# Designs tried in a protein design chat: miniprotein binders against q9h3h3. Part 28

Target 1, 235 residues: q9h3h3
Amino acid sequence: EDGFTAEHLAAEAMAADMDPWLVFDARTTPATELDAWLAKYPPSQVTRYGDPGSPNSEPVGWIAVYGQGYSPNSGDVQGLQAAWEALQTSGRPITPGTLRQLAITHHVLSGKWLMHLAPGFKLDHAWAGIARAVVEGQLQVAKVSPRAKEGGRQVICVYTDDFTDRLGVLEADSAIRAAGIKCLLTYKPDVYTYLGIYRANRWHLCPTLYESRFQLGGSARGSRVLDRANNVELT

## First folded at step 3 (miniprotein)

Design F6
Fold by ESMFold2-Fast, scan of step 3:
Structure F6 (fold): chain B 235 residues (1-235), chain A 91 residues (1-91)
Amino acid sequence: as target 1 above (235 residues)
Amino acid sequence: MDPKELIERIRKLLEEARRLAEEGRVDEAILKLRFAIWLALYYAKQTGDTSLVREVTREAVEILREIAEKTGDPKAEEALKLAEEALKSVE
């Protein structure tokens, strides 16, 4: 995974977004149907490009669960992309603050907690817990990547509406921990994804804003959360 | 962090917890109460002011007691016990 360039990762993300999604939409589907849906489409078995032997014969970009109150708002992504091109051409500094300002100006505010897990029981179990939390109203929306043809880890993304709302980001983290998730989590604003900010980016920006580690050996309020950009503990 | 935003978030969480409890959604109600208490503790850590955590914990104990009495849910009873111990330590 770490061998890919930023351009390659951005192209893969775009392709996944454009391919069909498998969606459990709690706005139109009774919660009682979730367990059967999860059994039918375990993420460790759903293949990215389809296989007659898997649950899907056609390509699947993402497996997603929408909460009952989910109302998508992607903001002005076209305006964001145009402003980003102008910023790069201007030669002005590209910093976390500059990207935050572009996101606010164009209302591209959503972000997500990321967890990376190998295909298998632990991934399917984690996804089931997250999906139930979404359908029960503890989280707003989530998605998980299908199994890649080359193998490798899959990612679960748990979204929040506004990455600048620290309390909202922390509340989502708490709900993820309450769902039984103990692995490392990192938080990435969608603006970074749209603009192709990944590990080996030209501006040496940290590709995530927050990091959450399960609290070991203590009375857990869930986790310790670090602000990666400012190197400050939020909890 | 804005103290006004934090206090309003706590009020909203307590209000949501009461509504969820009335709907019989015990796990969600407990989660909202836990987060409200955590925010109040965070406020105390940042400001040195423990009055908010005492107030929030008292209200949480009241809500949890109502849930435990109405539902008999072991999770609510466990959460109530922990909240009562926390309230005793801050009062």
Scores: ipSAE 0.011, ipTM 0.485, lowest interface PAE 9.4, mean pLDDT 82

Design F7
Fold by ESMFold2-Fast, scan of step 3:
Structure F7 (fold): chain B 235 residues (1-235), chain A 91 residues (1-91)
Amino acid sequence: as target 1 above (235 residues)
Amino acid sequence: MDPKELIERIRKLLEEARRLAEEGRVDEAIKKLLYAIWLAFRYALQTGDTSLVREVTREAVEILREIAEKTGDPKAEEALKLAEEALKSVE
């Protein structure tokens, strides 16, 4: 990605985070209301900037479901940024290990499983499965992007509290598979997002930590999980 | 949205953002400014003309800097950093 495209995407992402969200919050809303909410706001029909013909007339940045135990913790992002600047000026190697250490030191530990799907029935069905798993307590929190006017794939993000807790990351993968999801999943720690680690970054780092592929009748988990950084199969 | 509609929408967003900032409605002002920048980038992608995105982003940086300095709001500081990076990318 060139600088122009990267800045455009960053501005778009921040606008989405700051625009209103459609939220089903299981901490304050009975689980029995979820099916009606999902029917009212299928992500394939909710438009990013509003449209009279869609469920929303006003902009929507994200469609989210919060689990009953959800408690957001972003860590010390300011301290992380200061340490990142110091690391870059120090001349020390920038590696997955040094980024992991910065994240731990500044308590920036959250991460997410990502899946990209085209707008349509399969996306809406996948989101409904994920949303039910969140409300039932098998996952903590998830969000899905609204439909862009120009089209393209939408993204479902399923969060975990601590990317360094490998067992917790794998348990989230298992819960996603149990919800009926069969597409490719990739796992990205939020520290990589804050520091701008994307495809074709100048440090040549892999932008995701894990990759999960569905495996029918093979693994006890229903999937094969690969550690992308170390090129080691975990399941 | 055609290029003429994008320019008109951007102008309205900047006017609304200034008014909201003057009223102390910080979250709403930030959202309008970021949306204006995003629309200006859409214009640049459609037309190949980056003059509008430079102008819009400079104006947004000025307003966001004032909000961040006045309030210390982390959202304003994040928006300011993003706007400064956007401006640098088109200079």
Scores: ipSAE 0.000, ipTM 0.243, lowest interface PAE 12.7, mean pLDDT 80

Design F8
Fold by ESMFold2-Fast, scan of step 3:
Structure F8 (fold): chain B 235 residues (1-235), chain A 91 residues (1-91)
Amino acid sequence: as target 1 above (235 residues)
Amino acid sequence: MDPKELIERIRKLLEEARRLAEEGRVDEAIKKLYLAIFLARMYALQTGDTSLVREVTREAVEILREIAEKTGDPKAEEALKLAEEALKSVE
């Protein structure tokens, strides 16, 4: 009965999006202030609902860094949702290809590289590296989850503007690796989130489109990237 | 999936939203209403059953209309507009 768990995880994600965010916005804040901001808000110490022992007394949904050139574009989400409902009633097969085409038609193209790390120094160090890459212009935007009351791993999300642009997805991966990140990365397009497709879903779709594994010493790129949907190596 | 547990959670969110609205906590009330609609919509997307999302979205529209009418809060007016569009998409 994994579908109910997926539903609860989706609801928690929605709540996080709606709660206040801690944002370093490089469009309006000098880059010289980043290190102090990172020291003030290490993700391993920022608590989801606030407490006296943390940097925050109030709830925090996400900790985010916006690049100087960041310009958000979510596309036509309403049109996407209407077309999705029509597709479900049409009786046509629901496949990764049909979802990709729906996303392209409605310009809902953003996606993200995900990495999951345990709370602690390694998480804070990884986030600092990603944040600096964003402020320096190698990445567009990133966010990291605060520490949950029950513990567990935290997630760093590094966004790209077009999941169908393989070169752009690969460039983001390279920048993440250049920042010193060595853990497994998985890439999820936002279209799956808007349509409510998670790991356990009634259509048995895998929401992960790309996977990146660190490659020790054997490649100038620093990683091996796989297209999970087509089982094709991209690098 | 357990529909009974989900329906109970949605009912509590709608009740909390009404209470928060009465206390003048408009932003928090809107958050609870969006979460209720989101849960109902997720259920519809996963099961193909749109009855729950229609009922919940209709109830959320009623609550948001009351908030917007009583407070004139631009956030409540925007939330009402979005909820009305969501209701039309599932009717």
Scores: ipSAE 0.000, ipTM 0.216, lowest interface PAE 12.3, mean pLDDT 79

Design F9
Fold by ESMFold2-Fast, scan of step 3:
Structure F9 (fold): chain B 235 residues (1-235), chain A 91 residues (1-91)
Amino acid sequence: as target 1 above (235 residues)
Amino acid sequence: MDPKELIERIRKLLEEARRLAEEGRVDEAIAKLLWAILLAQFYARQTGDTSLVREVTREAVEILREIAEKTGDPKAEEALKLAEEALKSVE
């Protein structure tokens, strides 16, 4: 990871998005087929670029589950990118508020809860729980990264339609916790991803909007959710 | 995104990468090359035409290999690995 810039991380993410996805689409596939699909494509065994010894011989960018109510709307990403280029040359300060304004103007509103897990049974088990929650209607859509050649952690992304809808973001967190997930979760608006803003970025922005920590024996929600920008607890 | 606009963006990224490398701005040059590959892959997905992505990816691999060999920059080595894996996926 130390050799990568924010632009390199953005490039890698775009490559994954554009490579083929393995998708269980609950809009067109019976829920009864999910268990067989999960057994066929455990994320710890699916390889990023294909391997005769893995479930896939061809590249896989993401393994995804679409809920029955999932309706993709990426907004005007081209307009967002053009406005971002203009902003960079304008002399205006680049802040979370400015990015929020661009996202709203161009309707690029989706965001995601992220969890990072090592390849293995615990990752596959966590993904199965999330996938079932999506198919059962408790979450809208989720994806998990395949296993990289270099190893390292894999990421599960659980999406919400609108990062400005705090209630929706909190409801997704609750559903993730109800699925048995206890690890740290961070929430990132997709506008940051489309603009190539990651942890190590030239503007020194924190791309994480919310953070969720499991509370052992804690609150009724099972988690404490923090607004990172204002350092304020939401629950 | 229109196919013609996408092709123009790819060509501009390759031109910018060469100029940035000549200016000694190696990190930015590498980033532009990786972006060119990703846009070419997007073009292939949208049109079904993989000739452009093969050409762009091979060109990017050659430029990245040259940068890595001349500079020994670890970012160039990692970018080269990513570009080589991308090339495998289109052959």
Scores: ipSAE 0.000, ipTM 0.138, lowest interface PAE 16.3, mean pLDDT 77

Design G1
Fold by ESMFold2-Fast, scan of step 3:
Structure G1 (fold): chain B 235 residues (1-235), chain A 105 residues (1-105)
Amino acid sequence: as target 1 above (235 residues)
Amino acid sequence: TEDEVRKQFEELIKRFEEAMKRVEELLKKAEEAAKNGDTETAELYLRFAKWLALYARKIIEELKKLAEETGNEEFKRMAEEAKRIIEEAEKRLKEVEEKVKEARS
């Protein structure tokens, strides 16, 4: 919201990335092992900083599932960051189009569909559905946050390779819906995350590029997808 | 169990030390970049250092919480030492930030 809150969110994200991850990697692990792994590490029970009464005694930053075809490419994040600082100093307008150009130039193209759910059965069930879709090849990679000690909603992130590829973004939405997910989904390019741009930033940028709402009868996929930047319905 | 709480505390100390080492590395790189006239790269390193310092502050709050919950005097001493380390790092961060500003001028 304010500058301090944005910096705190960036610090939390960095902390989660630095702490160990619980990973099911379909590139090296048989798909038959997935159900046992999901039963061992339900996200509603895995604690952020460890607890002897939970599945983990040590900190966990993320619980992730990598698809068989997953090939990580974060692009040139350092070059992106340097170009962002230069842009701020240049006096050139800072717009969604400018950020898109920086992301393309530095190959920082990944993005993610986000869903926020309260800890409990619905979260665990949603995560299991997403994880199976990843292992079966309908999605590329996904992760879910562990439970905070104080409680609060947890987030499931479903990644796509290229936020500029509308068909890829829509395909991921369709796969999420096919997995039984009916809650609101929002899509955020990773470029915003790397630059520390959150809601209510100084430049009045909306980090959400797409929004998906579940609707019966209107769409063959069971959802309506809105392009937030252009205020245009894609479905 | 008391042993399990101690392991949790030790893991947090390890995370804190890792973050502090990285902050120092980033601040040295920021100074080097600023000295060479590359103020954009210097500002990038400063930004990362600031984020890691905030992360380290959060670790200290968790360390203090565990020390208070257990009443363990050794944990309290370790948490206070961590607090001294982060405060010194934050002073260094401000010093490097001023050097970067001067290099831009």
Scores: ipSAE 0.000, ipTM 0.264, lowest interface PAE 10.7, mean pLDDT 82
Fold by OpenDDE base, second read of step 4:
Structure G1 (fold): chain B 235 residues (1-235), chain A 105 residues (1-105)
Amino acid sequence: as target 1 above (235 residues)
Amino acid sequence: TEDEVRKQFEELIKRFEEAMKRVEELLKKAEEAAKNGDTETAELYLRFAKWLALYARKIIEELKKLAEETGNEEFKRMAEEAKRIIEEAEKRLKEVEEKVKEARS
């Protein structure tokens, strides 16, 4: 794990969200242009701050692909944050169930499968597979982090609309596996990000709800999905 | 090209200014929350302010690098000014942190 504190990772995530995105929007752009766009902006070459010789001259926070069915809905993030603050002040026990209820109440239900890959052909190939799956309607939206100057792993995020919908989460895992992705996947609700809940938080909350491991041989889903909160296999 | 580097530098400055504006807004919100006895809200805003301050520092590193690579004295001056701005904001951040601690006690 790159020795960045949870705070540095959070800072970088917020910064990336504020910077411009390179977006392929399948709602407005023909699917036939995807391959040219992928060739123009390979994630391993797109640099975070637009380094000389990179495909981008300006800072890029994320490279994203929006599917035909993509509808941005962030819910009431401000209300969520206020309720979270009030909850902490109350001294009431904070559990994964508490966070789930807060997320439901404020309609902050988005979550994402995460994969970390080293810069290079494998990353670009993985991204191309995901981007195609999004444009083909198998996935709704995905993003990938640009290359950092210091190097390190890049992250691909594949979103689902509702982290409480286990079936939808599992369907996204299946679509990712069908796209040829074999690495470890972790699923994280966005509510944990909005509340600043990262690894080693004071509440001992695990921000990862699910893990998916690729399985060689015969399972229709091509993966084993573990519910980390309950330590139960879902597949 | 020189024009491309200039555009890149100006965009980084813009992002820095946007980040710093947000840091100041968050610090103000944190102070207001602390005055109202809402130390938890104050702590949340402080955390976000710290995160944006770290982002602003990363931008300054890029500004410095571009200034050094080009040898442009104007870019060097602007990068140094950005550094002064973030250092001042970090001092204010520490002051707000102490106010929040006092309000929590």
Scores: ipSAE 0.020, ipTM 0.362, lowest interface PAE 5.5, mean pLDDT 85

Design G10
Fold by ESMFold2-Fast, scan of step 3:
Structure G10 (fold): chain B 235 residues (1-235), chain A 105 residues (1-105)
Amino acid sequence: as target 1 above (235 residues)
Amino acid sequence: TEDEVRKQFEELIKRFEEAMKRVEELLKKAEEAAKNGDTETAEKYLEEAKRLALMARYIIKWLKLLAEETGNEEFKRMAEEAKRIIEEAEKRLKEVEEKVKEARS
């Protein structure tokens, strides 16, 4: 039904990745500069295509914060795509386990926690908390979308380097919660993005691996993390 | 409409060409930094080149999809040429990555 819409959104996301990014890089910039940078570039005010009345006059694809130890590794995406095409042609079952094996074989291991928030104070406050956690070393890297021309929710992406490392994924969730985030989080491995696994995909795969819900249930702030593929609670 | 699809296809090609130009610029900068012993700066240029190459692969995917859906032979040829260009860029990227690795070791 809405394959076209999903494809259109993917094309827009691709354009954002290619446009310039506003980056606070903790590897080369002192942590003391972060608060001023956050005040200069609140995501609710940064416009996707630039506006003299906004913090940016030129297009911005993403607003990102790189942690001091951040070292990107995209793996062998070309090999992954070739293997994916062969798998589809072979008639073999396409399952979460098969995709996991392709990702491991081609070292495409990164993934991200996603949160979607409306433009405004709550988004800017959430992003500031995440950015501080990245600069303080509790998270590795994060980015947030700028405000779109048509409006709509913005997304904060918090990356981990290995989606198969469940403890690392859960530790990132805990750090996000410690930063004051209470909204729904979903975790998506980058391999799913590269292979076009979106909502309502042809293979009927769940487009995310984990879901985290904040629960205020006693002496501690906590979250319930669900493994969506296996329908198993992890916390 | 056919006109809207053509405009979308042309915009994707333009963005692809800009990405490929930027990748080559970054790879040259990475080689220069590595040659001068600045492996940290070389790795930063290399990582940005890798990011842009990955995004360019997404453009190829969408160009191919649009060409197949429309049955437009011109679009199909342009998508195949873009695929050839990205494959050459990826070979170049791997060569520069090995040079940076050699300089660091």
Scores: ipSAE 0.000, ipTM 0.296, lowest interface PAE 11.1, mean pLDDT 82

Design G11
Fold by ESMFold2-Fast, scan of step 3:
Structure G11 (fold): chain B 235 residues (1-235), chain A 105 residues (1-105)
Amino acid sequence: as target 1 above (235 residues)
Amino acid sequence: TEDEVRKQFEELIKRFEEAMKRVEELLKKAEEAAKNGDTETAEKYLEEAKFLAKLARYIILRLKMLAEETGNEEFKRMAEEAKRIIEEAEKRLKEVEEKVKEARS
């Protein structure tokens, strides 16, 4: 019972989405300008609400990089929310399977790999690697949170267009690892975000579908990916 | 719902076929590079082929799950045929890996 905390997280996410974004759009901007843009807007220094001492004087919700082929498709979020209310009222069990079916029915298919890093050089370096992979076409789109006033961890989100396309999810994981990322990654479908599925949700659902752990040395390199919903190792 | 599941199955079959075609292309390139003494390039092609073979195995897992969920006998047959194809490709992969090792020394 920490509904208040879940409501606060949802409100903060909505505010970030509504505030202005700093975007490098590879569809309209030459790739040669990326390094200068990354130097100008390192996520550890960009402040959430603006500061004369930071790169931004006004609020920034997200720092994002769009790939050349990026074509946003959010699906029918309104239909999803209406069906979700009906499902809750129906008394039917709420499971990963029912949420997956709801997402498919309303074409709310996008999802994201998440990594949480402390503000500093390692965050900025990780973001630069991800941004280059997006501009080079190995990933489709990514965003990173600006620095909060309280100085907590920041999050990098790397999106895939269809969370039910497990091959696409694994390809994105491989591209993240090829970019030099070694930290724990978790994958969350956007349907869970739209419906407010966070930690300690009332349905006791795991808030992420996949987990990726970096594996180094030996006969194999890359990552071990676990499907947490089905308890199946994918790699 | 059934139409959506069939579309997902067909897309996975398409991705599987593309992966198998790419594996064969990469294995031929690896053999050619090894014959020319370019073992470094041969190993890069071999590594890419191995990665795609793992992804193909994962696609088969997804196909089997959809076939089981729907009870569709055609889907089950297609998943079993895909399994046969990947097993043959994996044998081919081992043969090329051996040739690359021999060319190295």
Scores: ipSAE 0.000, ipTM 0.095, lowest interface PAE 19.9, mean pLDDT 81

Design G12
Fold by OpenDDE base, second read of step 4:
Structure G12 (fold): chain B 235 residues (1-235), chain A 105 residues (1-105)
Amino acid sequence: as target 1 above (235 residues)
Amino acid sequence: TEDEVRKQFEELIKRFEEAMKRVEELLKKAEEAAKNGDTETAEKYLEEAKYLALKARLIIYILKELAEETGNEEFKRMAEEAKRIIEEAEKRLKEVEEKVKEARS
């Protein structure tokens, strides 16, 4: 993916964040209603712009599930961006460690496991598994992109509160695998998105910190997690 | 193509502008609620406005960086104009926040 395309896709994702969401909030809605909600709004049928015949008549940015422990905290994104601009102006070397420190300093610590799936039963089934895991408290929050007119893959994002907490990141991977997800997962901190650091960036920073591959009969977690920065297997 | 890139950029700017209109509407609703003594409703609208404003700023940040990387002066101009819009909205947001605080006291 050309750097421009990656940036554009990130901007589109942020634009989708500003559109109305279809949300199941486990803090206010009984868990017993989840199945009916999932049936009403299958991600493969929910359309980005509310196409005729879709479950939604209005534009939908995301379909999301909030767990009982969900607390929205974006940290100091403005301060982060200002510090990043100052850092660039300084001409000091920029490393993954630098970004990590910036993220910690400004409390911008959220990250997400990403999976890309074609529209259809497999996507809807995967989402149902993730949604259940969120409602059951195994995961905190997840969202899935609605179906685009052009088709293509939809993305499920499963968030963790701290990308620097390796155990928390691995626990989320385990929960995703326990939900029956077998596809490739990539983990990306939000700080990279907020700073415009995508594939093929001028700083040669990899925005993907971890990759998870499903493994049959292997680890108790059912996956192999690779630290991409260090090229080390964590599981 | 360059034309496709331009169209995509313009579409993102349009979405930003639409979001900013929603921010202004939310701020007006918050002000009205505050005037009516409904501080809870005012805070809700204010929170939503803050969220949208944050996302809007992030979009403009990305678009600005993209404009700089491409060297396209038109994109730079559009991004700078959008930046002015968000800065004005953020000032307005602070004003409304103070009004809501005053109404709560």
Scores: ipSAE 0.271, ipTM 0.669, lowest interface PAE 1.8, mean pLDDT 88
Fold by ESMFold2-Fast, scan of step 3:
Structure G12 (fold): chain B 235 residues (1-235), chain A 105 residues (1-105)
Amino acid sequence: as target 1 above (235 residues)
Amino acid sequence: TEDEVRKQFEELIKRFEEAMKRVEELLKKAEEAAKNGDTETAEKYLEEAKYLALKARLIIYILKELAEETGNEEFKRMAEEAKRIIEEAEKRLKEVEEKVKEARS
């Protein structure tokens, strides 16, 4: 049915964030234990709400790998919220550019590459590659959704510290491609999430800032990256 | 539908309440660690509390949007109440952060 789709997605994401996570934390766990952990918790078999037949009997919101240098920083979300309300009241156009400036001013800079894959071997293989890249230091942090009760695709999120740092965003894309991932990737700044801007929003903003498509046949990078907000090709 | 939105609203309120209880528990542990001179453990609990409070703030944004979409005045009041609760928790969090800093100096 045609419920409030953006709000449904937001509610589901918040529920997942609040439920327990299965975490491999490279800051406190030897890298040699990663392969056993990945074998124990393949994302295609870990269920969202627990099942005696799965690796988990209790609910799992996310399966995550933290790199050795991982340090969460959400910036000044309170200041961002106040500035957002002022922007709406000002009559100034609400555009990707104005949100970018609010994010910079309040240091709410993190973002993530998203990929959606069907449950199965290819998802588990892709996640294992991403997890190894995180533990080896090519990526900072990543998470993958557990298998939903109704089925459907699962999402892998690969985070970067600063969505305005094109080089950092592109380096993460390259590391994802080096892990053998060839599907479409989309990049979303967390500032959109903190302001409640999802797919269907009243400001008609596209929450996807960057898009990466695998390219074969002579590309040194292995992918083409598009800046969706400004409609400019970066590679 | 209105019924599905209502269920989501109620589930978000429950998660918000659970988050607020966990924040207070973490802040009490941070204060106790600081009193015992274990400022490293106190900072760990404080950091966890801050992250959870941030997630709780995001729930409030979703609650406000759901209230606006439905036009339901009761939902709007509940969202406003949740906002007041988290603002109080954030003041408490800053107070504990100051105590942890004072213990380390």
Scores: ipSAE 0.070, ipTM 0.479, lowest interface PAE 7.3, mean pLDDT 83

